VHH binders against o28486. Designs and how they scored, part 39

Target 1, 243 residues: o28486
Amino acid sequence: MIGIIGGTHILEIKVLKDVEETRIETPYGTAEIDVGRVDGIDVAIIQRHGKRKDKPPHRINHAANFYALKSLGVKYVIGMGSVGALREEYSLPSLIIPHDYIDFFSGVTIYNDSLVHVTPGFDEYLREVLVEVARKISSFPVIDKGVYFQTRGPRLETKAEIAMIKSFADCVGMTAGSEATIARELGLSYAIVCTMDNYAHGIKNQSIDYREIVEKAKENARECLKIVEEAVKKVWEEKIQRT
Key: E = the ipSAE of ESMFold2; O = the ipSAE of OpenDDE; V2 = 0.75 times the mean of E and O plus 0.25 times the DockQ between their complexes.

## First folded at step 18 (VHH; framework vhh_etentamig_d1)

Design u4 (at its last look DockQ between E and O 0.87; V2 from the best seeds 0.80)
Fold by ESMFold2, look of step 18:
Structure u4 (fold): chain B 243 residues (1-243), chain A 120 residues (1-120)
Amino acid sequence: as target 1 above (243 residues)
Amino acid sequence: EVQLLESGGGLVQPGGSLRLSCAASGFTFSDWAMSWVRQAPGKGPEWVSGISGSGGDTYYPDSVRGRFTISRDNSKNTLYLQMNSLRAEDTAVYYCARGPYTFYSGFDYRGQGTLVTVSS
C-alpha cells in the first residue's frame, strides 16, 4: 500500500477506483483516510486540510495522519503540494521537487515526552522517482531540486519575510517540512512534488486576476496528479511488488 | 540513438509568422512530453512551450501565450511550433527537447536548433 498526501483535487486521480472512506483512531487523534486503488495498486490517501477543508496549515494533525498511514502498512508516502516561488527566474507554471527544507518554527514532533532525536529530510529514493517521472511526462518546466522554506501559516508571508528568506530557499510553503519530519520520526519514507503557483510577495511585480489563478491552479494540479500517479506505479514495481 | 532535428527557422519581419518542425526518432515519441526551448544571443535557455505525450495538454509562459501554438503528430513523430505576431525579442535559436525544461539538469536536446531572426 502506498500513501498519498495532498490538498485540493487529490481525489481526482484519474484511475482511483474502489474508494472507501475511513476514520482511524491513533494515539495522536483521529485521521481521515480514503483507501482505494490506482491501476490495481492499493493506495491510502489523506486530504491534509480535511474533507470539509476545515484544517488550515497550522491545525493539521500530522502525527495522526502519518501514524494512520503506518498502521495500514504504508512505508512510502508521496506528497503533492503548492508553493510560492522565491526566485524570479523560475518560469510559471512549473513543478518543484525539493531536496531539503528549512523549518525553524513549526515545532512538529511525536516526541513530546521522550528524548528521541532524528535527522529529518526528504527521502532520496522517492525524490529520484519523482524527478525521473517528471522529466519524462511533465508538460511544463521542472525545478528538479531546491530548498523548501516552511512557514507556519495560515497567513501569507510579508515582503520583509520573503526578502529575508529568498537568499536561503527556493520556494515557500506551509506543510512539507512538517510532513517530512513526522514521516521520519515514524520511520516512513516521504518526498513531495509541488506546483509553483505564484511568486512569493515581492519577488515579482504581478497583477493577479483571481479567476485566472483559480483556472491555472486547476490545470497545474492535474499535471501534479499525473506525476503522482506514475510515481505510485514506479514505487510499487520497484519496492513493493519485488519484495 | 535519440534524434531531434529542428527546421523552419529563418529571417522574418516583426509581426510575421513562422512554423517550426522537429523530427523525432530513436524513442517511443508518444510516451514523452515534449518542449520548445529557446536561447537568445548572450542569454540562458528559456522555456517557450510544452506539450503532453498525447498532445492533449499544452502550456506557455506569459511572454508567448496567445502568439505561439505547440502541437504534435504522433503518427509522424513530429513536434511543431506555430509562431505568430513575432517580435524582435523572439530572436533566438529554438531547440526541440524531449521532456520538459528541467532547471538544474537542463533540457534534452540533440540537434543544432533552428535560428529565428526577427528584424526589420
Scores: ipSAE 0.679, ipTM 0.876, lowest interface PAE 1.2, mean pLDDT 89
Fold by OpenDDE, look of step 18:
Order: C-alpha cells, then structure tokens, then sequence
Structure u4 (fold): chain B 243 residues (1-243), chain A 120 residues (1-120)
C-alpha cells in the first residue's frame, strides 16, 4: 500500500476505486483515511485538512496521519501540496518538487518523551520518481528542486516575512516540512509535489479574482494528481511489487 | 533518436496570426506531455504552453492565455501552436519540447526552434 496525502482539492477528485472510508485510532489521535485502489494498486489517501475541512494547517495532526499510514503497512508516502512561489522568474502554473525544507516554527515531533534526534528531509528516491514522472507527463513547467519554507499558518505571510524568506527558499507552504519531519521520525519515505498557482505576498503583483484562483487551483490539483498517480505506479513496480 | 522539428514561424504584423507545427519522431508521442517554449533575444526561456499526452489538458501562462492554443494530433505525431492576436513582445524563437521545461534540468528534448517575428 502506498500513501497519499493531499489538500482540500483531493476531496473533489475521485482518485480511488473501491474506496473505503476509515477512521484509525492512533496514539496521537484519530486519522481519517480513505483506502482503495489506483490502477489496481492499494492506496491510502489522507486529506490533511480533514474531510470536513476543519483542520487548518496549524491544527493538522501530522503524527496521527502518518502513524495511521504506517499502521496500514505504508512505507512510501507521496504528498500533494499547494505553495506560493517565492521567485518571480517561476512561471505559473508550475510544479515544484522540493529537495529540502525550512521549518523553524511547527515543532512537530512524535518524540515527546524520549531523546531521539533525527535528521529530516525528503526521500530522494521518491523525489526522483516524482521528477521523472513530471518530466514526462506534466503539462506545465516543473521546478525539479527547491527549498520549501514552512510557515505555521493559517494566516498568510506579510510582505516583510516574504521579503526575508525569499532569500532562503523557493516556495512557501504550511505543511510539507511537518509531514517530512514526522515521516522521517516514523521511518516512512516521504516526498511531495506542490502546485504553484500564485506568487507569495509581494513577489509579483497579481490581479486576484478569487473564483479564478479557485478554479485554477482545482485544475492544478488535477494535474498534480496525475503526477502522483503515475508516481504511485512507478513506486509500486519498483519497490513494492518486486518484494 | 528523438527528433523534434518546428515549422511555421515567420514575420507577422501585430494582431496577426501564425500556426506553428512540430513534427515529432523517435518516441511514443502520446506518452509524453509536450510544451512550447519561446526565447527572445537576451532573455531566458519562457514557457508558452503545455499539453498532456492525450491532449485533454492544456495550460498557458497569463502572457498568452486567450491568444494561443496548443493542440496535438497523436496520429500524426504533431504538436501545434495557434497564435492569435500576436504582439511585438511575442517575438522569439519558439521551441517544441518533449515534456515540460524544468528549471534545473532544462529540456528533455527540444527542437531547433522556429523564429516568430511580430513587427509592423
């Protein structure tokens, strides 16, 4: 079984066949997981913000989510995200597959009662898979590496904040660092592919039509999902089926 | 060997139209997303449009949205770019590329390009 973690848009897309909605109790809380198949491959999907969209970024129980995936036998988790572009030279829409991240603020960890120190990061194999797949089937540009800066949320960043972080990162989001950290602590492989559908605050002046933004975001999410689905197939073939 | 050959470029007046073609060979065309990228003198590559392998999904940057249309005929292994309402700033060499443009890895494959000049 391969894990997928996505945002709110994943709820609007029928990704799984033979889907079973489940709730898994973990030592860290309850996780909602949809289990089904993608092209015959067992997949577990988590919407990180909750099916009721009642989990803002800072309230996402990453520990419960990833523990639940692990308990289902998941070894590889592919994240889907949405981020703000920190570089004006990026074309929109685009995909970014970050290779590293900065997260100074979340403080997420499963090690609350023991002294364990891990070095977190995105799984390079999964990154390579995502990049390879994206380079083949993505219909918009791909930033095949980059630093993901995580803010706590739920508020967006000020211009001053963006002005600072743009010197160190390529995109800004609110969840990928936390997920990567927890994944590493739990011994799961994790990488993420993110859509960039807007520039971060102050990077580039954009006329914002909210409806248009939402529609674009949905379209971008579908494109991202195509990448993830193909990545799932590849991971299955290379790491799961052969074992 | 993968080959991409662009055609259809030329001189056109502002407001005019051109249709570019790209003949692809050496790979399973329908398995790949395709893209158009342009490069103006003294500037870096600019993504112009992308299309999925099946042709069902198309994307554009704001700079060309509503004016350009990407399409493909998989039976002919050909990619197209219909360019309408051309502007001076559209002047560039237009490249057909296999897959998307990637920031660090560049193009998987791209053609030699075809020059589009928009001038009065």
Amino acid sequence: as target 1 above (243 residues)
Amino acid sequence: EVQLLESGGGLVQPGGSLRLSCAASGFTFSDWAMSWVRQAPGKGPEWVSGISGSGGDTYYPDSVRGRFTISRDNSKNTLYLQMNSLRAEDTAVYYCARGPYTFYSGFDYRGQGTLVTVSS
Scores: ipSAE 0.886, ipTM 0.947, lowest interface PAE 0.4, mean pLDDT 94
ESMFold2 (binder alone), look of step 18: mean pLDDT 82; pTM 0.841

Design u5 (at its last look DockQ between E and O 0.90; V2 from the best seeds 0.77)
Fold by OpenDDE, look of step 18:
Structure u5 (fold): chain B 243 residues (1-243), chain A 120 residues (1-120)
Amino acid sequence: as target 1 above (243 residues)
Amino acid sequence: EVQLLESGGGLVQPGGSLRLSCAASGFTFDDWAMSWVRQAPGKGPEWVSGISGSGGDTYYPDSVRGRFTISRDNSKNTLYLQMNSLRAEDTAVYYCARGPYTWYSGFDYRGQGTLVTVSS
C-alpha cells in the first residue's frame, strides 16, 4: 500500500476505486483514511485538512496521519501540496518538487518523551520518481528542486515576512515540513509535489480574484494528481511489487 | 534519436495570427507531454504552453492565455500552437519541447526553434 496525502482539493477528485472510508485510532489521535485502489494498486489517501475541512494547517495532526499510514503497512508516502511561489521568475502554474525545507516554527514531533534526534528531509528516491514522472507527463513547468519554507498558518504571510524568507526558499507552504519531519521520525519515505498556484505576498502583483485563484488551484491539483498517480505506479513496480 | 522540428514562424503584424507546428520523431509521442517555449533576444526561456500526452489537458501562463492554443495530433506526431492576437512582446524564437520545461534541467529535448516576429 502506498500513501497519499493531499489538501482539500483531493476531496473533490475521485482518485480511488473501491473506496473504503476508515477512521484509524492512533496513539496521537484519530486519522481519517480512504483506502482504495489506483490502477489496481492499494492506496491510502489522507486529506490533511479533514474531510470536513475543519483542520486548519496549524491543527493538522501529522503524527496521527502518518502513524495511521504506517499502521496500514505504508512505507512510501507521496504528498500533494499547494504553495506560493517565492520567485518572480517562476511561471505559473508550475510544479515544484522540493529537495529540502525550512520549518522553524511547527515543532511537530512524535518524540515527546524521549531524546531522539533525527535529521529530516524529503526522500530522494521518491523525489526522483516524482521528478521523472513530472518531466514526462506534466503539462506545465516543473521546478525539480527547491527549498520549501513552512509557515505555521493559518494566516498568510506579510510582505515583510515574504521579503525575508524569499532569500532562503523557493516556495512557501504550511504543511510539507511537518509531514516530512513526522515521516522521517516514523521511518516512512516521504516526498511531496506541490503546485505553485500563486505568488507569495509581495513577490508579484497579481490582481487575481480569489475565486479565480481557487479555481486555478483546483485545476492545478488535478494535474498534480496525474503525476502522483503515475508516481504511485512507478513506486509500486520498483519497490513493492518486486518484493 | 529524438527529433523535434518546428515550423510556421515568420513576420506578422500586431493583432495577427500564426500557427506553429512541430514534427516529432524518435519517441512514443503520445506518452509525453509537450510544451512550447519561447526565447526573446536577451531574455531567458519562457514557457508558453503545455499539453498532456493525450491532449486532454492544456495549460498556459497568463501572458498568453486566451490568445494561444496548444494542440496535438498524435496520429501525426505533431504539436501545434495557434497564436492569435499577437503582440510585439510575443516576438521570440519558439521551441517545441518534449515534456515540460524544468527549471534546473531545462528541456529534455527541444527543436531548433522557429522565429516569430511581431512588428508593425
Scores: ipSAE 0.746, ipTM 0.895, lowest interface PAE 0.6, mean pLDDT 93
Fold by ESMFold2, look of step 18:
Formats: sequence, C-alpha cells, structure tokens
Structure u5 (fold): chain B 243 residues (1-243), chain A 120 residues (1-120)
Amino acid sequence: as target 1 above (243 residues)
Amino acid sequence: EVQLLESGGGLVQPGGSLRLSCAASGFTFDDWAMSWVRQAPGKGPEWVSGISGSGGDTYYPDSVRGRFTISRDNSKNTLYLQMNSLRAEDTAVYYCARGPYTWYSGFDYRGQGTLVTVSS
C-alpha cells in the first residue's frame, strides 16, 4: 500500500476507485484516511487540511496522520503541495521537487517524552522517482531540486521575511518539513512534489488577484496529480511488486 | 535515436504571425509531454509553452498567454506553435523539446532550433 498526502485537490486523482473513508485511532489522535485504488494499486490518502478544511497548517496533526499510514502497512508516502516561488527567474506555473528543507519553527516530533535524535530529510529514492516521472510527463517547467523553507503559518510572510528567506531557499510553504520530519521519525519514506503557482511576497512588484491565484492553483494541481499517479505506479512496480 | 526537427521560422513584422512545426521521431511521441523554449541573443532559455502527451492540457507563461497556441498531431508525430501578435521581444531561436524544461538538468532532448526575427 502506498501513501499519498495532499491538500484540497488530492481526491481528484485520476482512476481513483473503491474509495472508503476510514478513521484510525493512534497514540497521537485520530486520523482520517481514504483507502482506495489507483490502477489496481492500493493507496491510502490523507487530506492534510481535513475534509472540512478545518486544519490550518499549524494545526495539522502530522504524528497521527503518519502513524495511521504506518499502521496500514504503508512504507512509502508521496506528498503533493503548493509553494510560493522565492526566485523571480522561475517561470510560472512550474513544479518543484525539493531535495532538502529548512524548518526552524514547527517543532513537530513524536519524541516529546524520550531522548531520540534523527537526521531528517526527503527520501532519495522517492525524490528520484518523482523527478524521473516529471521529466517525462509534466506539461510545464520542473525545478528538479531546491530547498523548501517551511514557515509556521497560518499568516503569510512579510516582505522582509521573504527578502531574508530567499537567500537560503528556493520555495516557501507551511507543511513539507513537518511531514518529512515525522515520516523519518516513524521510519517511513517521504518525498513531495509541489506546484509553484505564485511568487512569494515582494519577489514581484505586481499584485495578483486572489481569485486568479486560486483558479491557477486548481488547474495546476492536476499536473501534480498526474505526476503522483505515475509515481505510485513506478514505486509499486519497483519496490512492492518486485519484493 | 531521438530526433526533433524544427521549421517555420523567419522574418516577420510586428503584429504578424508565424506557425512553427517540429517533426519528432525515434520515440513514442504521445507518451511524452512536449515544450517550446526560446533563447534570445545573450539571454538564458525561456519556456514559452508546454503540452501534455495527449494534447489535452496546455500551459503558457504570462508573457505569451493569449498570443501563442501550442498543439500537437499525434498521428503525424508533429508539435506546433502558432504565434500571433508578434512583438520585437519575441525575437529568439525557438527550440522544440521532449519533456518539460527542467531547471538544473535542462531538457531530455531538444532540437537545433529555428530562428524567429520580429523587426520592422
């Protein structure tokens, strides 16, 4: 079974069939997981912001979500997300598949009462799969590596914050660092592909209408979904079917 | 061996139109997304359009949206770029590429390009 975690548009995955909503109790809380199939392959899907969109970025229970995936036998988790561009020269729309992240502020961990240290990161194999798939089927540019800067949210960044952050990172978001950290602590492999639909605050001098941003993000999420669908098939073939 | 051959470039006046073609061979054409990228003298490459393998999804940056139209004929293994309302700033060598532009790795394969010059 392969895990998928994403935002609002995750259930638009093409060929998703036999979807069954499941609630799983974990030591960290309750997780809501949709179990189904992508082209005959069992998948477990998490809508990270909740089905009622009631979990802003800083309230997502990452530990419950990833523990629940692990309890279903998931070993590989593919994320999809949305980020702001920190480089004016990046064309939009585009995809970014980060290779590393910076997260000073979230503080997420399963090790609140025990002395355990891990070195987190995005899974190298999953990242390679995502890049390989995207280089074949993405209809718009791919930023095939980069540093993801995670802010805590829910507020957006100030211009001064972005001016500082762009010196150290290529995109900014609110979730993937937390997901990568918790996945590593639980022994799960995790990597993410992100749509880059807008420039971060102050990178460009032109305001974009919020409605237009949402419309572009919805359209561009379909490209990200295509990448995830193909990545699921490739991971299954290479790591699960060939066990 | 993968081959991509662009054609249709030339000299046009501002406001004019051109249609570029790209003949593809050596691979299963409809399995791959395709791109057009341009490079003006002394500048880096600029992505100008992309299209899915089926042709059902097309994308454009703001600089060309509404003026350029990408299309493909999978029965003829041919990619097209219809360029309307051309401006001096569109002057560049235009490349057909297999797959998207990838920022660090570049293209998987690209053609040798066709020159478009927009000048009075």
Scores: ipSAE 0.699, ipTM 0.883, lowest interface PAE 1.1, mean pLDDT 89
ESMFold2 (binder alone), look of step 18: mean pLDDT 81; pTM 0.827

Design u6 (at its last look DockQ between E and O 0.91; V2 from the best seeds 0.81)
Fold by ESMFold2, look of step 18:
Structure u6 (fold): chain B 243 residues (1-243), chain A 120 residues (1-120)
Amino acid sequence: as target 1 above (243 residues)
Amino acid sequence: EVQLLESGGGLVQPGGSLRLSCAASGFTFSDWAMSWVRQAPGKGPEWVSGISGDSGDTYYPDSVRGRFTISRDNSKNTLYLQMNSLRAEDTAVYYCARGPYTWYSGFDYRGQGTLVTVSS
């Protein structure tokens, strides 16, 4: 079984067959998971903000979510996310597949009562799969590595915050560092593909048509999901079917 | 062997139009997304359009949206770029590429390019 974790946009694109909604109790709380199939391959999907869209970024129970995936036998988790661009030279829309992250603020861990330390990071095999697939089928540019800066949220970043971090990171978001950290603590492989729809606060001055922004977000989500679906097939063939 | 051959470039006045073509061979064309990328003298590559393999989804940066139209004919293994309302800033070598522009790895394959000059 392969895990997929995504934001709000995943609700607008139907990717599963034979879907069963479930709630799984974990030592860290309950998790909401949709279990089904993509092209005959068993998948477990988490909507990170909740099915009722009631979990803003700082309230997501990452430990429960990833523990629940592990309890279903998931070993590989592919994330889908949305980020702000920190470089004005990036064309939009684009995808970024980060290779590393900065997360000073979340403090997310499963180890609240024991002294355990993990070496953090995104899984290189999953990253390579995502990059390989994106280089074939992405209809818009791909930033095939970069540093993801995680802010706590839920507020967007100030211009001063963006000015500070743009020299050290390529995109800014609120979730992937937490996900990568918890996945590593639980012994799961995790990598993420992110869409960029707009520039972060202060990177560019642009007049933006709000209707176009909404439509771009829907289109970008569909593109990103196509990449994830192909990546699921590749991981299954290489790591699951041969296991 | 993968081959991408661009044509259709030339000299045109501001406000004019050109249609670029790219003949593809050596791979299953419909399996791949395709893109147009341009490079002006002294500048880095700039993505100007992308199109999905067989779904017909098209994408554009704001700099060309509404003026350029990407299309493909999978039965003829050919990619097109219709460029209207051309401006001096559109002067560049235009490249047909298999797959998207990838920031660090570059293109999977690109052609030799066709020069578009927009000048009074």
Scores: ipSAE 0.678, ipTM 0.871, lowest interface PAE 1.1, mean pLDDT 88
Fold by OpenDDE, look of step 18:
Structure u6 (fold): chain B 243 residues (1-243), chain A 120 residues (1-120)
Amino acid sequence: as target 1 above (243 residues)
Amino acid sequence: EVQLLESGGGLVQPGGSLRLSCAASGFTFSDWAMSWVRQAPGKGPEWVSGISGDSGDTYYPDSVRGRFTISRDNSKNTLYLQMNSLRAEDTAVYYCARGPYTWYSGFDYRGQGTLVTVSS
């Protein structure tokens, strides 16, 4: 079984066949997981913001989510995200597959009662898979390397904040760092592919209607999902089926 | 060997139209997304359009949306770019590329390009 974690847009897309909605109790809380199949491959999907969209970024229980996936036998987790572009030279829409991240403020960890230190990061194998797939089937540009800056949310960043962080990162989001950290702590492989749907505050002036932005984001999310689905197939073939 | 050969470039007046073609060979055309990228003198490459392998999805940057249309004929292994309402700023060498442009890796494969000059 391969894990997928996505945002709200994944709720609007029928990804799984033979889907079963489940709730899994973990030591860290309850996780909602949809289990089904993608092209005959067992897949577990988590909507990080909850099916009811009642989990804002700072309230996402990453520990419960990833623990639940692990309990299902998941070893590889592919994230789907939406981020703001911190580089004006990026064209939109674009995908980014970050290779590293900055998360100073989330403080997420499963090690609350023991002294354990891990060095987090995205799984390079999954990154390579995502990049390879994206390079083949993506219909818009791919930033195949970049630093993901995580803010806590739920508010967006001020211009001053963006002016600062743009010196250190390529995109800004609210969840990928936390997910990567927890994944590493739990011994799961995790990488993420993100759509760049908008420029971060102050990077580039966009005169786009909010509704249009949302629609574009949805479209972009579908493209991202295509990549993820192909990635799932590849991971299955290379890491699971052969074992 | 993968080959991409662009054609259809030329001189056109502002407001004019041009249709570019790209003949692909050496790979399973339909398995790949394709893209058009352009490069103006003194500027870096700019993504112009992308299309999925099955032609089901097309994307454009704001700079060309509504004016350019990407399409493909998989039976002919050919990629197209219909350019309407051309502007001076559209002047560039246009390249056909296999897959999307990747920021750090560049192009998987691209053609030699075809020059489009928009001038009065």
Scores: ipSAE 0.877, ipTM 0.943, lowest interface PAE 0.5, mean pLDDT 94
ESMFold2 (binder alone), look of step 18: mean pLDDT 81; pTM 0.828

Design u7 (at its last look DockQ between E and O 0.90; V2 from the best seeds 0.81)
Fold by ESMFold2, look of step 18:
Structure u7 (fold): chain B 243 residues (1-243), chain A 120 residues (1-120)
Amino acid sequence: as target 1 above (243 residues)
Amino acid sequence: EVQLLESGGGLVQPGGSLRLSCAASGFTFSDWAMSWVRQAPGKGPEWVSGISGSGGDTYYPDSVRGRFTISRDNSKNTLYLQMNSLRAEDTAVYYCARGPYTFWSGFDSRGQGTLVTVSS
């Protein structure tokens, strides 16, 4: 079974057959998961902000979500996200497939009462799959590596915050660092493909409106969907079917 | 071997139109997204348009939206770019590319280009 976790546009995914909506109890809380099939491949989908859009970025229960995926037998999780561009030379619309992240402030972990360290990062195999698929089928430009800076949210970044971080990162978002960290702690492989729908505050002479960011991400989610669908097939063929 | 051959460039007055073609061979054309990219003298490459393998999805940067139309005919293995309301700043060599522009790795495959000159 292959896991997919996405944001506000996940409801537009129409690839699942035999869909069963379920809630799974975990030691960290309850997770909402849609389980079904894509071309005979079992998939589990999490809408990270909840089906009722009641979980803003700082309230997402990442531990419950990833534990629930693990309890279903998932080993590979592919994320879909939306980010702001930190470099003005990036064309929009575009995709970014980050290779690393900066997350100073989320503090997410399953190890609250013990001293345990994981080596953080996005899974290189999954990232390579995403890049290879995107280089073939993406209809708009791809930033095939970059650093994802995670802010806590839910507010957008100030001009001063963006001015500070733009020298160290390529895109800014609110979720992928938390997801990568928790996935690694639970022994799951995780990587993400993100739409770059708008420039971050102050990068270009444009106002920043979270509603506008969401609207553009929804419109561009079709590219993410195509890439994720093909990535699911490739991962299944290479790691599940052949193992 | 992947081959991409652009044609249709030339000299045109501002406000005029041109249609570029790209003949593709050596691969399954319908499996691949395709792009047009241009390079003006003294400038780096600029993505101009992209289209899905089926032709169902098309994308444009703001600089050409509403003026340029990408299309493909998968039965003829041919990619097109219809350019209307041309401006002097559209002067460039236009390249047909297999797949999208990828920022760090560049293009998978690209043609030799066709020159479009927009001047009075």
Scores: ipSAE 0.682, ipTM 0.880, lowest interface PAE 1.2, mean pLDDT 88
Fold by OpenDDE, look of step 18:
Structure u7 (fold): chain B 243 residues (1-243), chain A 120 residues (1-120)
Amino acid sequence: as target 1 above (243 residues)
Amino acid sequence: EVQLLESGGGLVQPGGSLRLSCAASGFTFSDWAMSWVRQAPGKGPEWVSGISGSGGDTYYPDSVRGRFTISRDNSKNTLYLQMNSLRAEDTAVYYCARGPYTFWSGFDSRGQGTLVTVSS
């Protein structure tokens, strides 16, 4: 079984066949997981914001989500995200597959009662898979590496904040660092592919039409999902089916 | 060997139209997304359009949306770019590329390009 974790748009997309909605109790809380198949491959999907969209970024129980995945036998987790572009030279829409991240403020960890120190990061194998797949089937540009800067949310960043972080990162989001950290702590492989739907605050002047933004984001999410589905197939073939 | 050959470029007046073609060979055309990228003198590559392997999905940047249309004929291994309402700023060498443009790795494969000049 391969894990997928995504945002709100994933709820609007029928990804799984033979889907079973489940709730899994973990030591860290309850996780909602949809289990089904993608092209005959067992897949577990988590919408990180909850099916009711009642979990803003700072309230996402990453520990419960990833623990639940692990409990289902998941070893590889592919994230889907939406981020703001921190570089005006990036085209929109585009995908970014970050190779590293900065997360100073989330403080997420499963190690609350023991002294364990891990060095977190995105799984390079999964990154490579995502990049390879994206380079083949993506219909818009791909930033095949970059630093993901995580803010806590739920508010967006000020211009001053963006002015600072743009010196150190390529995109800004609210979840990928936390997910990567928890994944690493739990011994799961995790990488993420993110759609860049907008420029971060102050990066580039954009006409803001909320409706248009939402529609674009949905479209971009579908494109991202295509990549993820192909990545799932590849991971299955290379890491799971052969074992 | 992957081969991409662009054609259809030329001189056109502002407001005019031009249709570019790209002949692809050396790979299973329908398995790959394709893209158009242009490069103006003194500027870096600019993504112009992308299309899925099946042709069902197309994307454009704001700079060309509504004016350009990407399409493909998988039976002919050919990629197209219909350019309407051309502007001076559209002047560039247009490249056909296999897959998307990747920011750090560049193109998987691209052609030699075809020059489009929009001028009065």
Scores: ipSAE 0.886, ipTM 0.948, lowest interface PAE 0.4, mean pLDDT 94
ESMFold2 (binder alone), look of step 18: mean pLDDT 81; pTM 0.827

## First folded at step 19 (VHH; framework vhh_etentamig_d1)

Design v1 (at its last look DockQ between E and O 0.86; V2 from the best seeds 0.77)
Fold by OpenDDE, look of step 19:
Structure v1 (fold): chain B 243 residues (1-243), chain A 120 residues (1-120)
Amino acid sequence: as target 1 above (243 residues)
Amino acid sequence: EVQLLESGGGLVQPGGSLRLSCAASGFTFSDWAMSWVRQAPGKGPEWVSGISGSGGDTYYPDSVRGRFTISRDNSKNTLYLQMNSLRAEDTAVYYCARGPYTWYSNFDYRGQGTLVTVSS
């Protein structure tokens, strides 16, 4: 079984066949997981913001989510995200598959009662898979390397904040660092592919209507999902089916 | 050997139209997303358009959205770019590329390009 974690847009997309909605109790809380199949491959999907969209970024229980996946036998987790572009030169829409991240604010960890120090990061194998797939089938540009800067949310960043972080990162989001950290602590492989749907505050003036932005984001999410689906197949063939 | 050959470039007046073609060979054309990119003198490459392998999905940057249309004929291994309402700033060498534009590796493969000049 391969894990997928996505945002709200994944709700609007039929991803799974033979879907079973489950709630899994973990030592860290309850996680909602949809289990089904993608092209015959068992997949567990988590909507990080909740099915009811009642979990803002700072309230996401990453520990519960990833623990639940682990409990189902998941070893590889692919994230889907939406981020703000921190570079004006980026064309939108674009995909980014970050290779590293900065997260000074979340403080997420499962190690609350013991002294354990892990060095977190994205799984290089999964990154390679995502990059390979994206380079073949993506319909818009791909940033195959970049630093993900995580803010706490839920508010967006000020211009001053963006002016600072743009010196260190390529995109900004609110969840990928947390997910990567927890995944590493739990011994799960995790990587993420993100759509850049908008520029971060102050990077570039956008005169796009809000409705248009939302529609574009949805469309971009579908494109991202195509990549994830192919990645799932590849991971299945290379790491699961052969074992 | 992968080959991409662009054609259709030329001189056009502002507001005019031009249709570019790209003949592809050496790979399974329909398995790959394709893109158009352009490079103006003194500027870096700019992504112009992308299309999925099947042709069902197309994307554009704001700079050309509504004016340019990417399409493909997989039976002919050919990629197209219809350019309407051309502007002076559209002047560039246009390249056909296999796969999406990538910021670090640029292109998997691209052709030699075709020059489009928009001038009165």
Scores: ipSAE 0.881, ipTM 0.943, lowest interface PAE 0.4, mean pLDDT 93
Fold by ESMFold2, look of step 19:
Order: sequence, then C-alpha cells, then structure tokens
Structure v1 (fold): chain B 243 residues (1-243), chain A 120 residues (1-120)
Amino acid sequence: as target 1 above (243 residues)
Amino acid sequence: EVQLLESGGGLVQPGGSLRLSCAASGFTFSDWAMSWVRQAPGKGPEWVSGISGSGGDTYYPDSVRGRFTISRDNSKNTLYLQMNSLRAEDTAVYYCARGPYTWYSNFDYRGQGTLVTVSS
C-alpha cells in the first residue's frame, strides 16, 4: 500500500477505485484516510487540511496522519503541495521537487517524552522517482532540486520575512518540512512534488485577477496529480510487487 | 537516439506572425511532454511554452500568453509553435525540447534551434 498526502483535490485521482472512507484512532489523535486503488494498486490517501477544509496548516495533526498510514502497512508516502516562488526568474506555473528543507519553528515530533534524535530529510529514492516522472510528463517547467522553507502559518509571510528567506531557499510553504520530519521519525519514506502557483510576498509587483489565479491553481494541481499517479505505479513496480 | 529538428524561423516585421515546426525522432513522441525554449544573444534560456504528451494541456508564461500557441500532431511526430503579434523582444533562437523546461539540464534533449528575428 502506498500513501498519498495532499490538498483537497487529492480525491480527483482519475483511476481511484473502491474508495472506503476510514477514521483511524492513533496514540496522537484521529486521522481521516481514504483507502482505494489506482490501477489495482492499494493506496491510502490523506487530505491534509481535512475533508471539511477545517485544518489550517498549523493545526494539521501530522503525527496522527503518518501513524495511521504506518498502521495500514504504508512504507512509502508521496506528497503533493502548493508553494510560493522565492526566485523572480522562475516562470509560473512550474513544479518543484525539493531536495531539502528548512524548518526552524514548527516543532513537530512524536518524541515529546523521550530523548530521540533523527536525521531529517526527504527520501532520495522517492525524490528520484518524482524527478524521473516529472521530467517525462510534466506539461510545464520543473525545478527538480531546491530548498523548501517551511513557515508555521496560517498567515502568509511578510515582505521582510521573504527578503530574508529568499537568500536561502527556492520556495516557501507550510507543510512539507513537518511531513518529512514526522515520516522520518516513524520510519516512513517521504518526498513531495509541489506546484509553484504564485510569487511570495514582495518577489513581484503585479496586479492579478484572483478568479484567474484560482482557475490556474486548480489546473496546476492536476499536473501534480498526474505526477503522483505515475510515481505510485513506479514505486509499486520497483519496491512492492518485487519484494 | 533522440533527434529534434526545428524549422520555420526567419525575418519578420513587428506585429507579424511565424509558425515554427519541430520534427521528432528516436523516441515515442506521444509519451513525452514537449516544450519550446528561446535564447536571445547574450541572455539565458527562457521557457516559452509546454504541452502534454496527448496535447490536451498547454501552458505559457505571461510574456507570450495570448500571442503564442503550442500544438502537436502525434501522427506526424511534429511539434508546432504559432507566434502572433511578434515584438522585437521576441528575437531569439527557438529550441524544441523533449520534456518540460528545467533550469538544470533541458538542453541535453533539444534541437539545434531556428532563428527568429523581429525587426522593423
């Protein structure tokens, strides 16, 4: 079983079949998971912001989500997300598949009562899969390496924050560092592909039609879904059905 | 062995139009997304357009949206770029590339380019 975590549009995976909605109790709280199949491949899907869109970034229970995936036998988790661009020269839309992250302040961990330290990072095998797939099928540009800066949210970043951050990172978001950290603590492999849908605060000075932005974001999420669907097949073939 | 051959470039007055073509061989064309990338003399490459393997999804940066149209004919292994309302700043060598534009390695799978000059 392969895990997928993303925003509300994750249920629009075209070939998802036999979906069962499940709530799983974990030591860290309750997780909402949809279990189904992609081309005969069992998948477990988490909408990170909840099915009712009631979990803003700082209220996501990452520990419950990833523990629940682990309890279902998941070893590989593929994320999809949305980020702001920190580079003026990056055209939009584009995808970014980060290779590393900066997260000074989220503080997420399952080790609240014990002295355990993990070495964090995105899983390199999953990253390689995502890069290989994206380089073949993405309809818009791909940044196949970069640093993801995680802010706590839910507020967007100030211009001063972005001015500081852009020297050290390529994109900014509110979730992937937390997901990578918790996955590592639970012994799960995790990597993410993100749409770069907008420029971060102060990077560009443009007036934009927000209706057009919403339509573009919906279309851009579709590209991530294509990448994730193909990556699921590749991981299954290479790591699950051959083991 | 992947081969891409661009054609259709030339001299055009501002406001004019050109249609670029790219003949592809050495790979299963319909399996791959394709892109157009341009490079003006002395400048870095700039992504111009991208298209899915089926041709169903197309994308453009703001600089060309509404003026340029990417398309493909998978039965002829050919990629196209229709360029309308051309401006002097569109002057560049235009490259056809297999796969999406990447800031990292895209030129390993591109043609030799076709020059477009927009001048009054």
Scores: ipSAE 0.598, ipTM 0.845, lowest interface PAE 1.5, mean pLDDT 88
ESMFold2 (binder alone), look of step 19: mean pLDDT 83; pTM 0.847

